# Designs tried in a protein design chat: VH-VL binders against q9h9l3. Part 208

Target 1, 176 residues: q9h9l3
Amino acid sequence: PRKMVAIDCEMVGTGPKGHVSSLARCSIVNYNGDVLYDEYILPPCHIVDYRTRWSGIRKQHMVNATPFKIARGQILKILTGKIVVGHAIHNDFKALQYFHPKSLTRDTSHIPPLNRKADCPENATMSLKHLTKKLLNRDIQVGKSGHSSVEDAQATMELYKLVEVEWEEHLARNPP
Key: E = the ipSAE of ESMFold2; O = the ipSAE of OpenDDE; V2 = 0.75 times the mean of E and O plus 0.25 times the DockQ between their complexes.

## First folded at step 12 (VH-VL)

Design y27 (framework fv_fezakinumab; at its last look DockQ between E and O 0.71; V2 from the best seeds 0.00; counts 0 for: pae E 3.7 > 2)
Fold by ESMFold2, look of step 12:
Structure y27 (fold): chain C 176 residues (1-176), chain A 123 residues (1-123), chain B 111 residues (1-111)
Amino acid sequence: as target 1 above (176 residues)
Amino acid sequence: QVQLVQSGAEVKKPGASVKVSCKASGYTFTSYYMHWVRQAPGQGLEWVGWINPYTGDTFYAQKFRGRVTMTRDTSISTAYMELSRLRSDDTAVYYCARSGTYYYDSGPRFDPWGRGTLVTVSS
Amino acid sequence: QAVLTQPPSVSGAPGQRVTISCTGSSSDIGIGYDVHWYQQLPGTAPKLLIYDNSNRPSGVPDRFSGSKSGTSASLAITGLQAEDEADYYCQSYDSSLEGWVFGGGTQLTVL
């Protein structure tokens, strides 16, 4: 059977007015929540906006950060051939410049059974923080020091487990 | 209207270099990968590589590494492919084609294509 | 060299159904990457015909359809018409090459 991992990334602003999201941290956990990868990553472009309130990324993190090209290679080795779970995961793949098969991708921001469990409209895009509080009775992303991609990846995996059997069966009947 | 307009045909001698251009219009140039695909006369399609126009990052098919360079000028929404040390078997039509990086509904596919640039290598 | 295998040619009479196969490997179609199909009329650039295995872009007739199973994909054309004469290419992504791969192309002849 295919192995499953969860991924979460933190982005900084590059490009004009810092509007482009560039990868500055990536965390990957296995099915049990054990950390498989957690590195700060140096974008190839000048950082215009660290977005620290949300990203948790500061200048000191970039001093010894892994260059993007090297980090991407490490991350892709872990992701290839696996079911990858994330929240709004297309943003993570875009920042990685990575093409993962749709049939192996699970996005907790767009799973109707998960929304239904949270008493939310099935077509709504729900935040990770909201779903985690509602369904796991845990507060994540607390404070003003920024998000933890490890914490967020672990929460994402736990959320997916709540609907895994139902959703995997649905996808088997309705290939994406 | 989304369009990719390529430079005109080129005739080159073996050992020379060629640089083909592809001007994009009708969409945000920096939001999509640009690819180059070639087709020798009477033959199939061969992928050469991609460039991310926003970052300038490139990735080349192994066959072309060391001979191909892809660049872009974002101020004029134009991508370039340069192929050096030309051989007669580099004679082909060279297409540019757009694809997404990874978007939920769009997937990795080529749409649209430029009309192609014929590069002829002969002595 | 083609990474995806297609028959070099296929033919059919007007109104007939034809299929074009596309066989890949465990690093492309078999690992789960989608298959796209392109139609190329003589002297023109390829044009997207089918994407994500079975979806039709706006303006493509519903007599064109696609499917994927295991390491293989198929393009089907029903109600064959003279204007369907063209070369047809399948395409996928290959994770081991980190690149786009094409079939060798299939020349469709309408008899």
Scores: ipSAE 0.375, ipTM 0.776, lowest interface PAE 3.7, mean pLDDT 90
Fold by OpenDDE, look of step 12:
Structure y27 (fold): chain C 176 residues (1-176), chain A 123 residues (1-123), chain B 111 residues (1-111)
Amino acid sequence: as target 1 above (176 residues)
Amino acid sequence: QVQLVQSGAEVKKPGASVKVSCKASGYTFTSYYMHWVRQAPGQGLEWVGWINPYTGDTFYAQKFRGRVTMTRDTSISTAYMELSRLRSDDTAVYYCARSGTYYYDSGPRFDPWGRGTLVTVSS
Amino acid sequence: QAVLTQPPSVSGAPGQRVTISCTGSSSDIGIGYDVHWYQQLPGTAPKLLIYDNSNRPSGVPDRFSGSKSGTSASLAITGLQAEDEADYYCQSYDSSLEGWVFGGGTQLTVL
């Protein structure tokens, strides 16, 4: 059986008008919620918008941040061969400029049984915050200081655990 | 129509450098990765590397690291591949090819391909 | 040289069924990465034939099909036609090399 990890990334705005989402923090937790990786990451280009309200990233966090390519290597080493759980995880992988095998990817924003359990439309895209509140009775992403990628990764893993058995069986019968 | 138009054939001496261009049209240049693949005469396909035209980030096959440089000019939707310190075994047709940035946007499949640029390295 | 292994050549008569295998390893196909196939007609650039193991792009006849199992993939061509004579390449991603990899290519001859 493959090990399972959950990932959450925070991005800042780079490029023209800050429309490019560049990786600025990545957090990875194991099945138990233990932090395996949590680093601030320095984008290769100038940061135009820290998006602090959402990302929690500030200029001071970039002073000793890990260069992107180095961080990417570290992260990929952790992810390789594992089942990776995330919420809207395509954004994380895109920021990493990385392709994880689809068969080893679990996106909690696209798990119908999870939405059903939360009394949401099965095919709707619900926020991590909403699902966490409904199913775990926990408030995340509160305040104005921005998100905690560790907290979000942990919540994502906990949510997946609620439907793991059912969903893994479904995927076994219906491989992507 | 999505098209990749590559520069013309090149003839170079060993030790020289070559820079091949690939002009994209029919799609948003910065929304897709650009790959470079080469094919020696009578041989198979060999992946050289890829560039994110949006950020300029590059990733090269280990074999070419230190000799290849991929760049882009977003203003004219053109990608470039420069290979330095050329040797005879660099003689090949060099292709540019587009891929998506994730599985939701065409994924890692290469489509379409340029028509290729023949680079001949001979003394 | 090629990371993925293909037979160097296959042949068939018109109307026949041919299969081209693509064998990878635990770091590419075996780890779960999808396989794509490309057709390269003589003197032309490769063309996407099959993507994500078994999907056909628009314009590709349904007599072309792909499958993947374990560390291997397969391209099947039914109702072989003269215009199918070409080189065929499989492609995947290798996590150990951190790059995209191709098979050595298979030359298909229509007898």
Scores: ipSAE 0.894, ipTM 0.941, lowest interface PAE 0.6, mean pLDDT 95
ESMFold2 (binder alone), look of step 12: mean pLDDT 91; pTM 0.933

Design y28 (framework fv_fezakinumab; at its last look DockQ between E and O 0.91; V2 from the best seeds 0.00; counts 0 for: pae E 4.0 > 2)
Fold by OpenDDE, look of step 12:
Structure y28 (fold): chain C 176 residues (1-176), chain A 123 residues (1-123), chain B 111 residues (1-111)
Amino acid sequence: as target 1 above (176 residues)
Amino acid sequence: QVQLVQSGAEVKKPGASVKVSCKASGYTFTSYYMHWVRQAPGQGLEWVGWINPYTGDTFYAQKFRGRVTMTRDTSISTAYMELSRLRSDDTAVYYCARSGTYYYDSGPRFDPWGRGTLVTVSS
Amino acid sequence: QAVLTQPPSVSGAPGQRVTISCTGSSSDIGLGYDVHWYQQLPGTAPKLLIYDNSNRPSGVPDRFSGSKSGTSASLAITGLQAEDEADYYCQSYDSSYEGWVFGGGTQLTVL
């Protein structure tokens, strides 16, 4: 059986007007919520917008940040061959400029049974914060310091575990 | 209509460099990866690398690292592939091809392809 | 050079069914990466024929189909026609190679 990990990334704005989302932090946790990876990452382009209120990233975090290409290599090594759980995970993979097999990807923002359990429309895209509150009775992404990618990754894993059996059975019958 | 228009055929001596261009139209140039694939005469397809036109980030096949440079000019929606220290076995048709950035936006499938640029390396 | 293995050639008569295999490894198809297929008519650039194992782009006839199982993929062509004579390539991503890989190509001859 393949191991399962959850990932959450924080991005900063680069490029013209800061519209490009560049990876600035990545956190990966295992099935039990143990942190396997948590690093600040230095984008290859100049940071225009730290998006601190959301990302929690500040200029000081980039002083000793791991260069993107190095970090990407480290992260990919962890992800390769594993079932990767994330929320709106395509954004994380896009920031990593990485393609993970769809069959090994689990996106908690697109799991109808999870939404149903939270009394949300099955086809709606709900926020991680909302699902976490509804299903785990836990508040995440609070305060003014920005998000914690570790906390978000852990929450994502916990949410998935609630519907893991049902969803894995569904995927087995309906492979992507 | 999505189109990739490539530069004309090139003839080079061994040791020289060649730079092939690929002009994109009909879509947002910076929203898709641009790949380069070559095909030696009578041979199969070989992936060379890709560039993210938005960020300029590149990833090359191991075989070409240190010898290939991919760039882009977003102002004219054009991607470039430069191959240096050419040798006879670099003779091939070089294709540019578009792909998505993830499965939600066309993923790693290559569509469409340019018509190719023949690069001939001979002494 | 090619990481994926294809038969060098296949042939069939008009109206027949032909199959082209694409065998990968545990680091590409076997790892779960999707397979795409391309058709290359003589003297032309490759064209996307099948994507994500079994999907057809607009304009591709339904007599073309793809499948994947384990470390292998397969392209099936039913009702073979003269215009199907071409080279066919499978493609996937290899995590060990850290890049996209193609099969060696299969030349399809319509008898």
Scores: ipSAE 0.499, ipTM 0.849, lowest interface PAE 1.5, mean pLDDT 93
Fold by ESMFold2, look of step 12:
Structure y28 (fold): chain C 176 residues (1-176), chain A 123 residues (1-123), chain B 111 residues (1-111)
Amino acid sequence: as target 1 above (176 residues)
Amino acid sequence: QVQLVQSGAEVKKPGASVKVSCKASGYTFTSYYMHWVRQAPGQGLEWVGWINPYTGDTFYAQKFRGRVTMTRDTSISTAYMELSRLRSDDTAVYYCARSGTYYYDSGPRFDPWGRGTLVTVSS
Amino acid sequence: QAVLTQPPSVSGAPGQRVTISCTGSSSDIGLGYDVHWYQQLPGTAPKLLIYDNSNRPSGVPDRFSGSKSGTSASLAITGLQAEDEADYYCQSYDSSYEGWVFGGGTQLTVL
């Protein structure tokens, strides 16, 4: 059937006072966790706040970064036609300025069976770090260097696999 | 209460440029995309492109790349579309229309639409 | 030419049921993108009629309904009334065109 990928993005602050979140890194992994894409991306506007302690993005990363327009084209070519898994994935799609079909989108921050496995309230929004620790016994986002979007995408795919059969059946019965 | 008010009709000669405006009210202008859609007389709807009012980023349909420029002024909640090197087949009503930025905030559907701005290109 | 295909016209008598088809491809409707429908009364701007395939905005009569299957969508109008005489457009997103796409429009005539 359809192939599945997981995506994670890191954002920097642009616009007034750095409040706009602009794409500065994107990582995509396949079902087995192999990296299909991992690039630093240069926003078309001035970076006000690198947000380094969360994003891991530093000024030197932007020197040879792929311009946003080019990177977006590359990323969308990979996503087209695939089930895309992410965590709070609406933020990633907003940063890409892209609409992926609802029926092909999976958001690990909003899957009730996944929350139940973690002994969390069914409708709570859980962080990737907490779910990964509770369900995979792994620590991600460790240290002061910021997040790794490769690590986060891989964790997101593994979390989805824990509920994949149940959730895919649920979505087949309850199309969005 | 959500309202899109467009500028008045324009008559232009071939080779000129036109800039139409769309003023938004009744919602947070920067939280939604603004689209432009045109309709030639007796013809169907044709998507021109969109602007993200918060970032200023734009995406244009391939047919219009190189001739269209979309801008906005967030201080007055107004989007603009400028079409250059006009030709007679650019004669159309140009609509602005709002969409969400992702599926969970209204999605890609267009609601509302402006009343349209007739642009006539004639020698 | 329009990316989505609609019949150019359809007609029905008052009280009848009519349907308007909207046929896309594997890069738009068939890829899973939702279909939206707009009604355009003569001399007016389009107005949202159906969104996300089958949802009706507040104020739209329940005799309007929509569905989607495979690469196609359908708008159904039951209990046809004279005021339904208008142009109807379907709309979706197409990944090959990288943009929003419309059908060519269908002129509904009430006989």
Scores: ipSAE 0.364, ipTM 0.793, lowest interface PAE 4.0, mean pLDDT 90
ESMFold2 (binder alone), look of step 12: mean pLDDT 91; pTM 0.933

Design y29 (framework fv_fezakinumab; at its last look DockQ between E and O 0.88; V2 from the best seeds 0.00; counts 0 for: pae E 5.2 > 2)
Fold by ESMFold2, look of step 12:
Structure y29 (fold): chain C 176 residues (1-176), chain A 123 residues (1-123), chain B 111 residues (1-111)
Amino acid sequence: as target 1 above (176 residues)
Amino acid sequence: QVQLVQSGAEVKKPGASVKVSCKASGYTFTSYYMHWVRQAPGQGLEWVGWINPYTGDTFYAQKFRGRVTMTRDTSISTAYMELSRLRSDDTAVYYCARSGTYYYDSGPRFDPWGRGTLVTVSS
Amino acid sequence: QAVLTQPPSVSGAPGQRVTISCTGSSSDIGLGYDVHWYQQLPGTAPKLLIYENSNRPSGVPDRFSGSKSGTSASLAITGLQAEDEADYYCQSYDSSLEGWVFGGGTQLTVL
């Protein structure tokens, strides 16, 4: 009965030497892959490195971006009480300054049955691009123009669906 | 070892301000949230707020908004809490405590705690 | 009023088992947030006793145990000893407050 969503975030470099990862885009999709949220987000600090090759974020995206505090409130309202699926999702929650319950969190970078389906070691940390190619026969994150967080969130949800029944049963027997 | 060393006891009059310090050692100061928790004499624990030492971002419990300011100096691994317009019911021991920023990184549990700083507000 | 509800006191004789309840709401424990427990000996700072519902840090004996179900958590102490006389606090995270929340504390008296 808990609803399920998938999230993906893109970060830019802030702080000294651009080493701080600050939220600059967030996309959330529902179980069917419909977009529930997709906004560019203005960090509260000066952007030192747009990291465009990976983030896809450019200066023009920030012109009309939602301020971080407002965007965070909108995002948390969507996430609260739901099972949230992501890939290396700890980075997304850290950028949101948010603690989602462990029992409601699903990280496709750490699901042994999913790795097994991809012929990968069960405890390996696999990239979203690799899993998506192997298991969904799709190429994502193509080229050097940056990632699409909507595409990545949708892929993450589809990957989870491949193991959902098995993994949800496992977690019910083995609460985190 | 991981340690949090707090400044000494303070005595203040109503209407004044107090600034308490918390020096961290034995871990990467900027990788964890720092929290402040207070305890009035004979009473329970009350969360005041947190600071992210890397970004300087803060979040305060609603009861303290408008009166509390949390800052830090990353060059000396020290967090600060300043409480203004003191009242007699602000008399308490003020603790700093560390937490993780995500559940794999110590999570929202508090470990360790400082020894506490007694702040007494009396006329 | 504390956000999490604990009995204000419990007591037991040496060697007995005591339990301390911690009851929250649908926005904290009931949403699936973990419960942590702290022991505060007289005149000292709180110390982490149980984390993530049931885990013991190094140096905490196995006669201390924790559990969580629904909107509630419980701390159990078996083989009660005089040194267990302390205040005990549960703690969780509450999404509606966006903050860390404590129980009101339970004073354990060893008879």
Scores: ipSAE 0.251, ipTM 0.750, lowest interface PAE 5.2, mean pLDDT 90
Fold by OpenDDE, look of step 12:
Structure y29 (fold): chain C 176 residues (1-176), chain A 123 residues (1-123), chain B 111 residues (1-111)
Amino acid sequence: as target 1 above (176 residues)
Amino acid sequence: QVQLVQSGAEVKKPGASVKVSCKASGYTFTSYYMHWVRQAPGQGLEWVGWINPYTGDTFYAQKFRGRVTMTRDTSISTAYMELSRLRSDDTAVYYCARSGTYYYDSGPRFDPWGRGTLVTVSS
Amino acid sequence: QAVLTQPPSVSGAPGQRVTISCTGSSSDIGLGYDVHWYQQLPGTAPKLLIYENSNRPSGVPDRFSGSKSGTSASLAITGLQAEDEADYYCQSYDSSLEGWVFGGGTQLTVL
């Protein structure tokens, strides 16, 4: 069986008016929640908006940040061949400018059994914070200091574990 | 209608450089990746690289690293591919092709394609 | 040269069924990456024929179908027509090369 990892990325705003989401931090944890990767990443373009309130990224974090191309290589090396779990993970992959096989991707924002377990509409897109609170009775993304990508990745993995057996069976019967 | 209009045919000497353009229309230029693929006469398709028109980030096939430069002008929705130190085996039709930015959108399928630009390298 | 392996040529009579194979490796198709197929009519640019293994874009007849299994993919054409004479290319992503790869192409001749 393939190894499973969870990923969460924080993005800053670049480009015109800071509307471009550029990778500024990436955290990857294994099945047990151990941190495999956690680095600040330096975008190739000038940062217009740190989005600190949400991203937790500050200018000081970019001083010794890993250049994007280098970080991308490191991250891809970790992800390659693994089942990758994330929440709204398409945003992470987009920020990485990376394509992971759909068959090896698990998006906790699109798992009907997970929503059902949380007494949410099966086809609704629920936030990681809400699902974590409802199903794990844990508060994440608290405060004004921004999100912790490690914490979010860990929460994402824990949520997936709740429905792993059922969902993997479903996917086996209904491959993407 | 989504269209990719490429620049005209080029004839170059060995050692020279060529810059091919690809003007996009009918869609948001910065919302899709732009790929370049070449095809030597009577041969198959060969991926050269791609550019993210939104960020300007580029990713090249290893074979072309150091010789290819992909750029874009967002103001006119145009992508460029420049190949330097040309040699005879660079003679090919060069295509630009659009793809999605992530799998959940349109993924890495190439659609549509430009009509191609013939680049001939001969002494 | 090509990372993905296709037969150089296939042929069939009108109305027949033909199949074009595309064999990859553990770093591309075998790793789970989707396969796309392109049709290239003589003297024209490639056209997307099948995407994500088995999906047809608008305008592509249902006599074209795609499948994927293991490290290989297959394009099937039923009810072969003269207009189907073209080159066909499979495409995927190779993680080891960190780039998109094409098959060597298959020339389909309608007899």
Scores: ipSAE 0.856, ipTM 0.928, lowest interface PAE 0.6, mean pLDDT 94
ESMFold2 (binder alone), look of step 12: mean pLDDT 91; pTM 0.933

Design y30 (framework fv_fezakinumab; at its last look DockQ between E and O 0.42; V2 from the best seeds 0.00; counts 0 for: pae E 13.9 > 2)
Fold by OpenDDE, look of step 12:
Structure y30 (fold): chain C 176 residues (1-176), chain A 123 residues (1-123), chain B 111 residues (1-111)
Amino acid sequence: as target 1 above (176 residues)
Amino acid sequence: QVQLVQSGAEVKKPGASVKVSCKASGYTFTSYYMHWVRQAPGQGLEWVGWINPYTGDTYYAQKFRGRVTMTRDTSISTAYMELSRLRSDDTAVYYCARSGTYYYDSGPRFDPWGRGTLVTVSS
Amino acid sequence: QAVLTQPPSVSGAPGQRVTISCTGSSSDIGLGYDVHWYQQLPGTAPKLLIYDNSNRPSGVPDRFSGSKSGTSASLAITGLQAEDEADYYCQSYDSSLEGWVFGGGTQLTVL
């Protein structure tokens, strides 16, 4: 069986008016929640908006940040061949300019059994914070200091574990 | 209608450089990746690389690293591929092709393609 | 040279069924990456024929179909027509090369 990891990325705004989401931090944890990767990443473009309120990223974090190309290589090395769990993970992969096989991707924002377990509409897109509170009775993304990508990745993995058996069986019968 | 219009045929000497352009229309240029693929006469398709027109980030096939440079001008929705130190075996039709930035955005399938630009390298 | 392996040529009579195989490895198709197919008519640019293993873009007849299993993919053409005479290429992504790869191409001749 393939190893499973969870990923969460924080993005800053670059480009015109800061509308482009550029990777500024990436955290990857294993099945047990152990941190495999956690680095600040320096975008190739000038940062217009740190989005600190949400991202937790500050200018000081970019001083010794890993250049994007280098970080991307490191991250891809970790992800390759693994089942990757994330929440709204398409944003992470897009920021990485990376394509992970759909069959090896698990997006906790699009798992109907998970929403059902949380008494949410199966086809609704629920936030990680809401699902974590409802199903794990844990508060994440608290405060004004921004998100912790490690915490979010860990929460994402824990949520997936709740429906792993059922969902993996479903995917086996209905491959993407 | 989505269109990719490429520059005209080029004839170059060995050692020279060539720069092919690809003008995009009918869609948001910066929302899709632009790929370059070449095809030598009577041969198959060979991926050269791709560029993110929004960020300017490029990724090249290992074979072309050091010789190829992909750029873009967002103001005119145009992508460029420059190949330097040309050799006879660089003679090919060079295509630009669009792909999505992720699976939800049409994914890594190439659609549409430009009509191609013939680059002939001969002494 | 090509990372993905295709038969160099296939042939069939009008109305027949033909299949074109595309064999990859554990670092591309076998890793789970989807396969796309392109049709290239003589003297023209490639055209997307099948995407994500088995989906047809608008305008592509349903007599074209694609499938994927293990490290291989297959393009099937039923009711072969003269206009189907072309080169066909499969495409995927190779993680080891960190780039997109094509098959060597298959020339389809309609007898």
Scores: ipSAE 0.884, ipTM 0.937, lowest interface PAE 0.6, mean pLDDT 95
Fold by ESMFold2, look of step 12:
Parts: structure tokens; C-alpha cells; sequence
Structure y30 (fold): chain C 176 residues (1-176), chain A 123 residues (1-123), chain B 111 residues (1-111)
């Protein structure tokens, strides 16, 4: 099988009223959960709202952050040719201004067998926190200091492994 | 039902700028990326870039960076492409094309296309 | 860097089968990126014909089919008809160019 990685990103608010989501941190882990990439990223535009309560991003993180253009190049080099796992992954790709091949993309927020294991409706969009608690007996995103993209990427990979055999066979029978 | 209506043909001199418009109807404008693709007379298709109409974020093909600007006006569901410092080899039909949603990761399948805007650059 | 290669022209008689090749490289089709096909009738905009290698949009007859293998893709047209006379373009993504790429186009002539 192709190499597999999991990705998670944190975004800050840019643009008018801080409503545009711009990439400010990206973490990538391999199949075993080892960190391949974890950088704070400086958006190309003015940060209006750090969204710290959710993002965990503070002004001091931006002092030595990698500029977006450079970080994007580094990230895309890691993602190219791999199966990429994420949770609501369209938001991560949007922040990267990138389209990954659908056949190489796995979104744990849209896998019916995973929802069934969690005793949730097959078509429901469940949070990463909820799925991780129910299926891995683990609490993530604990406290008020924001999310950790490393922790979230690792959890996402573990969740996918629970359904990997079934889902990969499904996708082989039903090419996206 | 889903339609992309583009502005009329333009004639420009070298060094000038041109701004082409693309008005969308029949779908939620901000839910799909808008791409621009050009075709020189008698030649093939060449991708120029995309705009996310929701955020206004853009991404341009390397050969056009520094000369192209893509914008949109969500109140009238219209995307724009402006190309500056025009050269004679910029003479082409410029198409807008819809692709992608926030809910899908597949590479763009361009559907629908606008009917094209001929831009002629002559000395 | 990578450019998708199509034959400049192909021809066939009514009722025949024709195929149009689209050859890429290890940085585009060979890396696993999907291939889409467009039909462009004379004087008109391109129209989506095949997406994600082999899927047909509604309204495209089943005599059009697509496939992908290795670094190449193929469009097949069976039961060739006069209205199929058009230019055909393949499209993919290329990681080395960091962008969307088209083939050079194939002019189909119906004899």
C-alpha cells in the first residue's frame, strides 16, 4: 500500500473582522504516530484574531514562524504521493490552498463504519474529540489553552486504523 | 440552470491591462472555487489560477504570478480576472470554470465553463 | 517540466471505435492524480466529458469511456458519430509545476 500520513492544522482569523481562516500551525505524523512536521506558520496577511481559545496560537508563536509560502512547499513535499488522513480535512487543504487527489484522501469525519463503531448515525459528522473519547477512551483538546495539532493528528491516525481494512476495501470497490 | 456569463471581447495594446468578468447563477457562488483557463487561437488550454469566492484567497500558475489578479464580488456572484503588462502572446480566449467545494478533495473537474472572453493584444 | 502528451489528431469512420491517449509523467498521472477529459466542439467552450479517470457526467452517453494505468490515460469513443468531431483535452495536476495541466489536445475527425 502507499505510505500514509495524518495531518492537522490550526487557523487564525485574517481579513475583515477576522473571519478568514489562515494557516498558523501544521502537524503531520506517519502511520506510527511519529511527528514528520510540526511548525508554526506565519500567514501572508495581517492576523486580526489569533483565535487562541481554539487554535492555541499566540503572538509569540509568530515571532519565529515559517512564512506561509515556504511552509506550504515543505508540507506539500511531504504530502505528495501519499494517502493523507485528516478530520474534516477539506479545511486543512483549503488553508494550504491545495487539492490532494481524492483517491489518496481519507476524512475521518465522513467514514460511516467509524460512526457505527461509535454508536453514532452513519451520516452524522462527529467531532474528533467525541470519536476519540468513544473509540480510543482518550481525552484530547483538554483545557482552555487551545488544541494541539500534533495530538489531533495522532488521534486521527489511530481512528483511521480502526476501520482501515474495511474502508480501503470499500474504496477499492467504489473508486472515488 | 447553472450558468457562467462572461464579459465581452476586448482589444488592448501591449503594456495595457484587461479585466474579464464572470457572473455565476443557478448555484451558491461562494461554495465552489472559480478557475480561469485561457486558450490562444488555434492552440490548447492553459490553466491561469483559481479564487475561493468565500474567502477571496487566490492561487496563480507560476507563469502568471506578478501579472494576474483574481477578485470577486459576492453581492453579485461575479468573479474577475485582471491581467496586466499585456503582450501579444496574451491574445487568447479566457474562460472561467467552476470546480471543487469545501466538502470534496478531488482535483478539479471543470463544470460548467463560461463561454469565454476573447482578449486581443495588438500593436 | 511535465506536459501531458496527446496525439495531435485521430480519425475514424462512423460506427468505429477510436482511442485518444494522454501520457504524463511521474509527477502527475504517474503519481496517482486523477485525469479528466473535455470535449470542445468548434467555436464553443470545453465541456466536461469524463471525470476522475472513468466517470461520466449525466447526459454523456456510455459510448464514451475513460481509463488510467501507470503514467497514461485513455479516452475511448465507440459507435463514432459525426457530432463527435471535436477537440479533446485531458487534464490532471502536476506536483513539479504545482498546478493544473492540460494535454495539448487531439483533433478528432469523423470520416
Amino acid sequence: as target 1 above (176 residues)
Amino acid sequence: QVQLVQSGAEVKKPGASVKVSCKASGYTFTSYYMHWVRQAPGQGLEWVGWINPYTGDTYYAQKFRGRVTMTRDTSISTAYMELSRLRSDDTAVYYCARSGTYYYDSGPRFDPWGRGTLVTVSS
Amino acid sequence: QAVLTQPPSVSGAPGQRVTISCTGSSSDIGLGYDVHWYQQLPGTAPKLLIYDNSNRPSGVPDRFSGSKSGTSASLAITGLQAEDEADYYCQSYDSSLEGWVFGGGTQLTVL
Scores: ipSAE 0.005, ipTM 0.486, lowest interface PAE 13.9, mean pLDDT 86
ESMFold2 (binder alone), look of step 12: mean pLDDT 91; pTM 0.927

